# VHH binders against c9jj37, part 31

Target 1, 291 residues: c9jj37
Amino acid sequence: MEPLGLVVHGKAEPFSAALRSLVNNPRYSDVCFVVGQERQEVFAHRCLLACRCNFFQRLLGTEPGPGVPSPVVLSTVPTEAFLAVLEFLYTNSVKLYRHSVLEVLTAAVEYGLEELRELCLQFVVKVLDVDLVCEALQVAVTFGLGQLQERCVAFIEAHSQEALRTRGFLELSAAALLPLLRSDKLCVDEAELVRAARSWARVGAAVLERPVAEVAAPVVKELRLALLAPAELSALEEQNRQEPLIPVEQIVEAWKCHALRRGDEARGAPCRRRRGTLPREHHRFLDLSFK
Below, E stands for the ipSAE of ESMFold2; O stands for the ipSAE of OpenDDE; V2 stands for 0.75 times the mean of E and O plus 0.25 times the DockQ between their complexes.

## First folded at step 18 (VHH; framework vhh_4orz_3)

Design q1 (at its last look DockQ between E and O 0.11; V2 from the best seeds 0.00; counts 0 for: pae O 15.4 > 2, placed apart)
Fold by OpenDDE, look of step 18:
Structure q1 (fold): chain B 291 residues (1-291), chain A 122 residues (1-122)
Amino acid sequence: as target 1 above (291 residues)
Amino acid sequence: EVQLVESGGGLVQAGGSLRLFCAASGFTVSDNYMSWLRQAPGKRREWVAFIYSGGSTDYADSVKDRFTISRDNAKNTVSLQMNSLKPEDTAIYFCAKRGYDWPSGYRVYDHWGQGTQVTVSS
């Protein structure tokens, strides 16, 4: 009978602590990364990285020639996020912080670190707040993280007023903004939403060096202009003349709704109330559904 | 332990100014959603101003352009500069940390100070 060997385990904490001490330690290191825009040197161990991550296995697979290995440049990952990745790879644990978790999440996705990705996702959900949610939404949309996207949208629906006033909102892509504008559950009035959309488009226009109307074109159709009062529509038209944002045809459609006093006849503009839609006199004529 | 301690309240004449302070301990103010609220006698508590972790601010319509919320990250404090005070601003002012409870789907005030009395005389 071959002696049955039994696997026994030592204490996990001392082991993890010991390995953690090797993170960014030049002692015993055989690879140096140049990380981030700040070009921070970060020291690591090829064998540990290669055994824990396929991305690094491929990146480091070439045997270093004789001498001091040339630094590996990773200019797109922030230093703090990279160190978190190393911590995880070395110890199978990671300290996550609110201010850097999205960067760590991004790195996890890019490096194919599934477990770290999941840990980051859980953490993001736990610490989700008004300032973080739009950035989180953007990351979710960018990487196709459906559950996170849903959670972010739900959060914004519950905290619409605050969320629309954040820098993160202004920096959303059109793809990330669309789910929000399509939501019936936003707790914001349409007039405010139009203002927010304009601000968003202005920022995009500046960044992309494109006209405001062009930047807004993919999303403006989701604005429910029929919900606006005549005075508000008039104001919008005037503003639109000064700074084109919304196609004139869309505004005309909203006026038709007012003229016909029938929401159903205005083909194309959703006449559904949002949760935060303020009541107006003409709403009584609109077959407004509330989800 | 999380603590919030308000200071700076007092008696002031209409048109005057006060600056309230909130000293936080046990957490970092710059990483959190902070708020000033007030409760007048016989009235419900109402929010006055918010400052987000990102530094953005928001104000109730009643205090807009008169009040300014700010924070000192080094001191871990939140301040409320109150200008052009009115008798209607008379209330106990509270500093509060606002968190989010995901299971409930609501943002909640998870920590409060004891409050500081502000009295504006006509």
Scores: ipSAE 0.000, ipTM 0.207, lowest interface PAE 15.4, mean pLDDT 89
Fold by ESMFold2, look of step 18:
Structure q1 (fold): chain B 291 residues (1-291), chain A 122 residues (1-122)
Amino acid sequence: as target 1 above (291 residues)
Amino acid sequence: EVQLVESGGGLVQAGGSLRLFCAASGFTVSDNYMSWLRQAPGKRREWVAFIYSGGSTDYADSVKDRFTISRDNAKNTVSLQMNSLKPEDTAIYFCAKRGYDWPSGYRVYDHWGQGTQVTVSS
């Protein structure tokens, strides 16, 4: 018979361990990065980066050695996430953790690492919980990750009271908050949702050094004030006097629904219930048909 | 304004226990993400334990089931209970607050304590 060639393989773990030993190792390194706000030096190897990643191929070019600007500054990515990316590029594997996976995912998106991105997404979904979900939603909205966004929104709809109390909720952008406020499936009463929106706006106001009302302006029209009882609207007016959140005009439109004993979506006073809307006496008026 | 001050470090025999404390001022620990990290001589800081604003926790594999992160809202402190200590746990331990950097979109440690030394002798 004719000899037939055979592909053979060495042990994977020692091979991977050898390459892992080169991550952030100046031995044989030919590029140094300054990474993150802490400006940490990270040593790397151009051949591994360029062959594994088009972003690094373009960033570093093909001309190694003296005369290439060094160090290379990557001012935004956290060092832990960058080292995780390097480990993946060097060994085709990396340990992911719930506390940092969103930073690795962000880096994978920005560096065009499609396999790492998908592996991070699978991990995020696997470890998703009340404490992670709003931060994951923000990442999904920022990068247009529709499947993750849908999963996060559904999770928040099922765990609304707990999710709205997290720091991640308070740090959502307006763009990430809007899909939640538009949802009929939130398991939260409107009075509580108004309080959550105020808490959200306070954090944004402190960070952006802007008035609470200005921060809230993009989202407040999604609050369904017609669902509030008159006593609750009166309390809201008192709170609004102390710390403005909602334009008086929007509150006035909700009062008009009470006075006219009907709901009228055309006036910008939405009255559609959510899953968590608690019953009030006046809700029977909101469905009245005109004669 | 925001400050983190670690305490409770010291010399401990292998197999022993130690409890670290981190006193926070200028913010509320229960409304934020808090972490313990450690740095052995000549090495990078490494993550040890994390507590989320809702109270769930995560641990590095090397300390899982031996260390426990917790917080005391009344005292505005974060603590790290360290049991079954090994010489490999010798490091400076740092308390850190994780914040959100809006311009970059990354979550980063924005405030650190000065650290407390833990030395585990064989």
Scores: ipSAE 0.766, ipTM 0.912, lowest interface PAE 1.2, mean pLDDT 89
ESMFold2 (binder alone), look of step 18: mean pLDDT 81; pTM 0.809

Design q2 (at its last look DockQ between E and O 0.85; V2 from the best seeds 0.81)
Fold by ESMFold2, look of step 18:
Structure q2 (fold): chain B 291 residues (1-291), chain A 122 residues (1-122)
Amino acid sequence: as target 1 above (291 residues)
Amino acid sequence: EVQLVESGGGLVQAGGSLRLFCAASGFTVSDNYMAWLRQAPGKRREWVAFIYSGGSTDYADSVKDRFTISRDNAKNTVSLQMNSLKPEDTAIYFCAKRGYDWPSGYRIYDHWGQGTQVTVSS
């Protein structure tokens, strides 16, 4: 008597493929972006962007402006990442790659695309390795992605030697480096960690156009100089004269630990061993716990 | 001054092989991220192969198992071995360095070579 309405569905993949054909397609397009340092022109369709993304809704407005609209400049996002965002908005799917997923994740955060952000995070965790982990850590710290940050720190603790030798390590911000330097679980000796910090500071100095010592200032207190043998401290002093990295006061405090034969952390140098700390004779009198 | 110079391009028959080289100066290849990209006529520049500072590699789907990116630390060069070439591989090939752009927070290709032409005839 009374008919039942039934929702029916067509096949998803042909529908998605049809929409995918519109990505960066000038046919029917009503907006042109100029994207990234390459200043790549990317054609798009306002209705698809605005209905799927509040950022684009506000950026583009309801109607095109009068006359021929000027291109919309997006100067920072790389073209490959922007095209991935468009594909996701058009088709609700996108293929992610290890070399570019962090850029897609960054764009997803910037554009407020919560589902894409979560999908990128899942992919980053799945493909995380020594070559990606420091770059992933930087992204996590930049955007306050606490679970990704914890995962990256744990990974680096388990693969410390390899991770600290990557370019991604050298490009970490001070804020991203601090949780690593504070970790007792790093599998590196303190002498090697001092060398890694110097390399890190040199790269930062070149990029920020600041002296090495100034770049290192936020992190150097986390270096545990009291763990170094006297010969190593002496070598560090000579290196410090030629290229200042560590304030003289911090080196003096490490020498005081040797002279007084005690590891008093109240004097500004942590003495706690890390997992990778190699034994030295003087460690017998430092106040480091095996508890 | 950072500089990248590609070489090794040329004309080759379909199914053949070529090896491209990229000589770098002003920085150490093994301390950085390096890539090969290509641009076919009328197309946008597309990523082909990537080598991380730690040595791992990634490839575009279209060249997987046919192309190999590698580096020589002693000569400070990056190379691209291209096997089983197809006419669709015809393009200008560029060597690029990826750097971190601190202000934007993105990783970008901040230095490029001049490009070398590869033409695959059938």
Scores: ipSAE 0.738, ipTM 0.908, lowest interface PAE 1.4, mean pLDDT 89
Fold by OpenDDE, look of step 18:
Parts: C-alpha cells; sequence; structure tokens
Structure q2 (fold): chain B 291 residues (1-291), chain A 122 residues (1-122)
C-alpha cells in the first residue's frame, strides 16, 4: 500500500504577514496601478491578483510587452479602498475601518469579490450608527443589498431625528430616500420630515443643476401633508411659493382633508400616522392607523 | 473657494504633545466629513483620524487612544490633539475634506491643505 501523502499546515499568521508585506511593495512587483483622483501609485503582483480575482485576471491578462509595463490606471477607486482590496487578495484578511468600509464594500462588489463583500457587510452591520447608516443605505440600494437595506431602514426608523440631520441623508438618491418616506415607523414629525426633504432636494438641485421641485418630484408624493395643521400647511404654501418643492395639487389635497374632516375621502394622500407624528387637533377626524 | 490651512506643527520630544489646527473656508466643517492624514518621508499618505458630520470619530490603530480629532463649529476649524507622540508619528499632517464623487459612487477626499510638519525626536 503506497503510503498516502498527508497534507500538513504551517502557521497561518507568519504566512499572512509575509504576504501582507508585499502589498504596495515595489520590490518584486510587476505591475503599477495609478489609483484614484490623486493618482497614487500602487505596486502589486500580477500573478497574485490574477489567481485571486477574475476582474484583475481580465484586466492584466495581456502579457506586458518588452520593457517596463505601463501603469494601469484605476481612476475611480479611492487608494485606501484599493489597498484594502489588495490586502484581502494577498492575505485573505483585511483590516476594516468605519470611515472606509463602504468604499471597500463598493470596490468588492465592483471587482466581484464575494467573500470580501460579505466581510464588509458583516462589519457594516456591526458598526452601524447614525453617521454611517444613510451612506450604508445608499450603497445597499445601489447594489441591491437587500438585507443591508432592511437593517439600515430599521436603524433610521429608530433614530430618525439624528439620521435626518446627517450629511449622508442629504446625499441620498431618490431611490434610497423613498423607502424611508414610505415608512410608518419613522420617529419624526411630518413637519420635520418636510423640512428634511426640502434640504435634501436643495442639495440634489445644486449637484444636478436642476430645479428643487424637479429633484423632489419622485419622492414628495410620499410626504403625508394631511397630517399637518392648517397653520403649518399655510406656512408650507408660502414657502412653496418662494421655492417650489411640492406640487400645488398635493397641497390642495391636504386642504381637502381638513375641509371634509374625513381622511378617507382624500384620494391619494396617505393619512397614516408615523411613529413620531405629533398629535394635532384634526387627527381625531382622520382615520389614522399605525402599522 | 474651498480652502484648508493647517497649523500647530513643530518639533517635539517623544512622549510630548501637539495640537494641530485646520481652518476651513468656503464650506462648513460641521456639515461635512473631515479627516487628518499624514505622510512620512518615503511612505504613502495614510489616514489618521476621521470625524463625521454627526460628530462621531474614527482612528487608525496606530494612533488610537493617543490622538483626538475634534471640531469647533463657531470657528469652523478641525483639530487634532496628539498625545504620547512617538518618532514614528513624524510626518507632514494634512487636513482634508471628504466629499462624494457622483460619477464613480465613491467618497473621496476632494480638498486638502498644504500640510504641517510634525517632527518627534527620540
Amino acid sequence: as target 1 above (291 residues)
Amino acid sequence: EVQLVESGGGLVQAGGSLRLFCAASGFTVSDNYMAWLRQAPGKRREWVAFIYSGGSTDYADSVKDRFTISRDNAKNTVSLQMNSLKPEDTAIYFCAKRGYDWPSGYRIYDHWGQGTQVTVSS
């Protein structure tokens, strides 16, 4: 009986440490990346990248001609995120930080790194807080990360006041904002939500060089204006005249609710209370329900 | 125009302390993400500390529990308190604003200061 060979393993840590030392090390490197808008040079090894990632296999598959290979330009990915990707590819481990994990996650998705994606997702969920949650929501929506999206929405529902005041909130896409505005569980009053939506739309308008009303059009229908008191609606109308945000028809529908003292007759305006809706006198006439 | 101006750098002995300042103009620091980065001679620029618009902070492992990033909203400044300084902390320290690159979908540092030199002697 030929003796069966036995696979034996060395210590994993020294091995990983040795490989880690090759990350962005020009020594023995055979490829240089120019990374990010800052055009940071990053050194790597073609064989390691190609064997660990199909994206890099395709990118680097052309044999370098005779001479010093020309740098490969990756102008979109931030250097910090790219280095994290390299660390993972080289060592099968990665040090993640709260401030950069979403960029690493984005890169993982773009490069088709499933394991790294999962590690990033776990980390994001673990460190999720008010400052990170809106940004995380955006990434979740962008890449169709359903579980992360649910976790982010739930977190924002629980911490609505703080979340709506973050830079991350202002930078949400309409697609990412919609799930929030549709939620009955937001712990914020509708008046505050309208203000937040306006701020959001202003930021978008500036970035997209489009009118505020146009930017807001996809999401404003989710605002529950019928929950506002008459004085608040009047104030909103005045503000809307100065800076159009909400279609006039939507405001008119809210007034109809007040006039009819019946929530059900106002076709199309959600009259459901949110968890954080402050009580108003006219709410007693609205068949308001909490989900 | 967006501007960042660092100050407070200098020579300090190991174990000493320094406080760096970053004066921002053209934007409000409390409404944005701010960071400190550093670059030692012959090394790449590395992230040191981060402060979110909501006020939460993050630190590199190498400086955790020694450095503190903070902001003064009234003065529109960001600070880095550096304690228990080590020779390996010697670098040019940069203040940076983090923005969003819409075409790529990545957050990037879109504005940097000129940096301030920090030298820690053994």
Scores: ipSAE 0.845, ipTM 0.938, lowest interface PAE 0.6, mean pLDDT 92
ESMFold2 (binder alone), look of step 18: mean pLDDT 80; pTM 0.805

Design q3 (at its last look DockQ between E and O 0.02; V2 from the best seeds 0.00; counts 0 for: pae O 5.6 > 2, placed apart)
Fold by OpenDDE, look of step 18:
Structure q3 (fold): chain B 291 residues (1-291), chain A 122 residues (1-122)
Amino acid sequence: as target 1 above (291 residues)
Amino acid sequence: EVQLVESGGGLVQAGGSLRLFCAASGFTVSDNYMAWLRQAPGKRREWVAFIYSGGSTDYADSVKDRFTISRDNAKNTVSLQMNSLKPEDTAIYFCAKRGYDWPSNYRVYDHWGQGTQVTVSS
């Protein structure tokens, strides 16, 4: 009778703690990473990384030649995020923080760590707030994280005034901004949204070294200018002369809505009220639908 | 006693070149991780170039292809050749040794020189 072996388990915590002690420990490591913009050295173990992550298996698969091993440069990942990744790889656990979770999430996605990605996503949703949400939205859009994107949009809809005032908002890509501008559920007046869009475009223009109007071109069509009062449109025109943001044709279309007192003919410009749209006199003539 | 002494700084016109030197004592440069850092007025100290014990080099994006870090093992010195200098390169340049903090397992700058002033005029 072949002795039937029984698998028995030791305590998990001491085991994980022991492995955690190997994270970034130069005394026992056989590989050194140079991580982040500050080029922080981080020490690891090739065999552990290779067995836990295909990305690292490929990266480290070549045997170091004779001599002093050259460090592996990972300049795009922040050190804290990288350490979190190592912690996860070594211990199958990770301590996540609000200030770094998006970086960890990004790293998880880049390294193909599905389980870590899911843990990060759960954590992000749990700690989501006004300061984090736009950055989270950007990450979601960048990596095609649909559920996170939806949750971020929903959060911003509920907290529109505050969200639009964050640094994260200003740093959104056009792709990330579009879902917001298309939303009927934003709790913000259109005039304020136009201002926010201008601010956004200005930041983008500076970063991309492109004209404001060019940066804004992909998103400005989503602004519902017909909702603005005549005085507001006039003000917008004046601002636009000084700093082009919105195509003149789009502004003209908004004026046509005022002139015709018919919302139906301006089929090219969204006339739908947003949740936060402030009532104006001319709105009575607009077929304003609120979804 | 570990000492680092920078030299070679000065005033130079935009587009000009300078070579900085760092004389090390109390340790062997070739066995250590060495760096040049700089601090501009009103700005934080930033790394400029690294040279690893193995001889590999790394550079900040802002100085890449313009600056070259090297060492002379016989003289126990580290050098920074700076070409095509720009006004933005104006700073105090520091030579530093990067060691290990064992309790935290992080590499840290454990020794610094006094720095040498580099001024690039337009």
Scores: ipSAE 0.025, ipTM 0.384, lowest interface PAE 5.6, mean pLDDT 89
Fold by ESMFold2, look of step 18:
Structure q3 (fold): chain B 291 residues (1-291), chain A 122 residues (1-122)
Amino acid sequence: as target 1 above (291 residues)
Amino acid sequence: EVQLVESGGGLVQAGGSLRLFCAASGFTVSDNYMAWLRQAPGKRREWVAFIYSGGSTDYADSVKDRFTISRDNAKNTVSLQMNSLKPEDTAIYFCAKRGYDWPSNYRVYDHWGQGTQVTVSS
C-alpha cells in the first residue's frame, strides 16, 4: 500500500482577515510609501510585496535592507488604488468598486499583476454603464486591452447620445476617440457629432494649452461632412471662421460631393451613413458611382 | 479658479440627520465627477459617496442606505444627506472633484474643499 499524504486546509477567512489587518499597518512595517498627489503615507511589509510582485521585488531589492530608508515615493497612483493593490497582494482578494476599479486596473497593469488585471477587467465589464464606459475605453486604449476596448465601443454604439455627453467622453485621448468616430454603428447624427468633437477639442485645448484646431487635427478627418446638408455646411463654415476646428480642404471636399451629386469613398471624407444619421434630401445621391 | 466650499456640519445625536452642502465655482458640477470623502480622527481619508457626470451614484458599504449624494444644477452644488447617524460617522467631511490626470493616466481627486466637521454624540 502506498503512503497517503493529504493536503489539509484551515479556514480561509480568518487567515485572510489576519493578513488584511496588516495592510497600511505600521506594526512590523519595514517600508513607508508616499503615495499619490496627496502624498499620503502608506505602511507596508517588504516580504509580502516582494514575494507577490516582481515590480516591488525590483523596486525594493532582495538584499538585506539598509537601516531606516527614505520613504519610497509613488507620485501618481491614487492612495485608494494603491491600498487595493496591497490588499490583493496580502490576501489574494480585494473588494472592487465601480468608482475606483479603473485606477486599480491601471495600477495592476503598471505593476505587472496579471491576475489582478484580469479580475479588474471582469469587474469593469460587469459594472459597465453609460457613466463609466468612456473612462474604461480610455484605459483600454492606453494599455492595449483589446477585449475591453471592443466591449466599450459596442456599448457606446448602443448608447451613443448619452455616452457622448459624459465627462469621460470629453477627456478621451485622440487615440481613444478615433475608434468611435470611425464607427458606422454610432447612433448620433453627423451634425451632433461635429458639435461633440468641438466640445471635446475645447477641453483638450484648455488642458494642453493649445489651439482647438491643433487638438482636433488628429480626429477631424473622421467626421463625415458630406452627410451634412448645404445649409449645415454653410453654418459650419461660419462657425469655423469664429473658432477654427476643421481644415478648409475637408469642407471643400464635402462641397464637391454635393456639386457632383455623387458619393465616392475614395474622395476622403466618407459618404457612408451611420446608424444615427438623420435623412437629408441629398443622401439619395451619395450611393451613386461614376458611370 | 476652481473652488469647493463645504457647509452644514455640526453636532448631532446618534440616530439624527444632517445635510452637507458643497458649493462649487470655476466648473459645472453636473459635467464632472464629484465625491464626498471623510477623515475620522487618526484615520486616513476614505471615500463615502460618488456621483458621476451622468448622475449615477455609488456608496461605501458603511453608509449604504443611510447617505444620499445629490446635486443641484441650478445652484451648482453637491449635497450629502446623512440619515441614521452613528458615532462612527464622526469625521471631517470633504467634497472633492475628480479629474483625469493626463501625465499619469490616473483619475485623481484634483480639487478639495476645506472640510466640514460632523460630530455624532452617543
Scores: ipSAE 0.789, ipTM 0.926, lowest interface PAE 1.1, mean pLDDT 89
ESMFold2 (binder alone), look of step 18: mean pLDDT 81; pTM 0.817

Design q4 (at its last look DockQ between E and O 0.01; V2 from the best seeds 0.00; counts 0 for: pae E 2.2 > 2, grease 24.6 > 24.2, placed apart)
Fold by OpenDDE, look of step 18:
Structure q4 (fold): chain B 291 residues (1-291), chain A 122 residues (1-122)
Amino acid sequence: as target 1 above (291 residues)
Amino acid sequence: EVQLVESGGGLVQAGGSLRLFCAASGFTVSDNYMAWLRQAPGKRREWVAFIYSGGSTDYADSVKDRFTISRDNAKNTVSLQMNSLKPEDTAIYFCAKRGYDWPSGYFVYDHWGQGTQVTVSS
């Protein structure tokens, strides 16, 4: 029977401080990373990384080669985020900032650091605001972070006007935009959503070097054009002639709703009001239920 | 309201197997840090297994290679498969959710189930 030992603990703070001093310290380091687009050199210790992270264990191997270790290139991770990762690996603590937490979260996910991932998620939720929420939503959608996605969508629903005007909104992927456009809880009028979608598509078109209509194609079907007044639809048609955004067929379907004076949910055109939908005269015929 | 309800406990002979279930409500299990803990008579509560939101798992040394923690996202449940049970495994088993406590700067168990009794006879 192995003698029962008692585990005793020293003070945590001095221990963490000592280890923190080794972060990006060339002293005793045995590996150098080239990090980010700026190709910043970052020094580390193989044994610490390997014992704390399976990703680095695999990356760095089990046996240090006799030679000067070749720099390990990590071009996709920003330097600040990588340093945060090292801090966490070395000290089991990390200082998180609003401006970099999503990058740290991304790194945590990529490196399989589950605890750091959890810490970042909690922090993002805590500091979530109008400027951060769309970027957070994008990260959530990209990595399948369901709770974060839900939180972000809920936040945007509550702050729709402001959120739609952010740079983050314009940079959303179609996949991230779709949950928003499908929401009945957006506090914005459909005409404003159409404008926002156009702006979004324009930015995407410029970045992707693709036509606006092509970029918008995955999401435009979620726009509820039947909610627009006839004058607004006419204006939309005119604008669409100048700059194609929405398929003509979708606009025609909206006109049919006006002509028939009934919302035909069966025909696939969403006629449901959103929370922020402004009342129009023809809405009395659409028997629109607020969900 | 957040609730955790354990089930699947019972009497089993040494060497036998049990599967515990934890049904969660009020939150999504797949998006949270979940754990199984146990408390034997006269002993302190100890952690048995963890599952992170990302799906990675961790085990106490005493149960490693014998116990398996898993989750069913569709049912919003966490399970603990217990194989090769020993009399030393006799305890009340608890399902718990962990959350980050900002004031302390640590993860804490913020919700617990009522527990389920597991008895392993020699």
Scores: ipSAE 0.279, ipTM 0.703, lowest interface PAE 1.5, mean pLDDT 91
Fold by ESMFold2, look of step 18:
Structure q4 (fold): chain B 291 residues (1-291), chain A 122 residues (1-122)
Amino acid sequence: as target 1 above (291 residues)
Amino acid sequence: EVQLVESGGGLVQAGGSLRLFCAASGFTVSDNYMAWLRQAPGKRREWVAFIYSGGSTDYADSVKDRFTISRDNAKNTVSLQMNSLKPEDTAIYFCAKRGYDWPSGYFVYDHWGQGTQVTVSS
């Protein structure tokens, strides 16, 4: 075949490097953002943002001003994450770091950047570890990222004792904590899980300025108190008097299971052991019936 | 209630070493995610080093293998050992606590120290 013309290509790296030099560069910029809680100024170029991102096309094309333009405020996104988004929009590439990738991912979701979102997800999976996994779970639950959520839950199930001690665990929302508490696959004993839930609720209580019991209310029914020995239930009752966490009705139902020597059907399903449940003498009775 | 106080800054020659300290009160350092950031004259604050509550660490490319972040749980402090210092390392160094900002849904630096000046001479 004889073409009418020929497409030729220059070297990609010098082209990318030239565009990278414009990231947060006031030279030739025609828009200024005020970014994050520190309200840092970030300079940008409307043509690059609008042609690469529908969110920015709509945001910037809404109010073209004839005079001195007011800065565009983006009060929630951290500056580092926003600059990573700009680098991606300008150069189609960006370096991701474990400490900040979740913020870049969040921004990619909010700005509708599907390719950047997928690249961030791939990176999160590659760098996932005990220190990152609960924060990743929180992001996954917040934005409905089902594959990431499944990967995080599986990771926590395999590394339960370490994961439950992280700051990321303590800062989980109730919605993110529920999938963990519902899991039969956690490698943690129920006594330890009750302690972890109390620690979680204390952090939530301090952050939200609400009573511990109110913070815990959405999740506490997932604790399988029938698995605790009588001495452990008695200790839990004393702790509950000093700092309420678990409704008395739930503790009473656990005592009824001990007295009747059957599973904890008060929860709507038989109380089941978890992978990490340590044996106790009364566990031989949990599968019996009293019909 | 939450307070962070940096110390250990000063003037040092290129190639030298310096150790920064951050004393924390109102929270436990080892239960939290902690960072060092720096702000050079006329520049924005940038992340330098990060330590997770489980003890793993991350570093900015510009300081990797030269700087080490660590914790002393008995003293409730975070430190930054800075070796092979360069004039480009001249900045005010800040200690920060990272937490989840529930209203925004981002992980943010929610508490900062006042900073300590590090100046590296050629």
Scores: ipSAE 0.634, ipTM 0.880, lowest interface PAE 2.2, mean pLDDT 88
ESMFold2 (binder alone), look of step 18: mean pLDDT 83; pTM 0.822

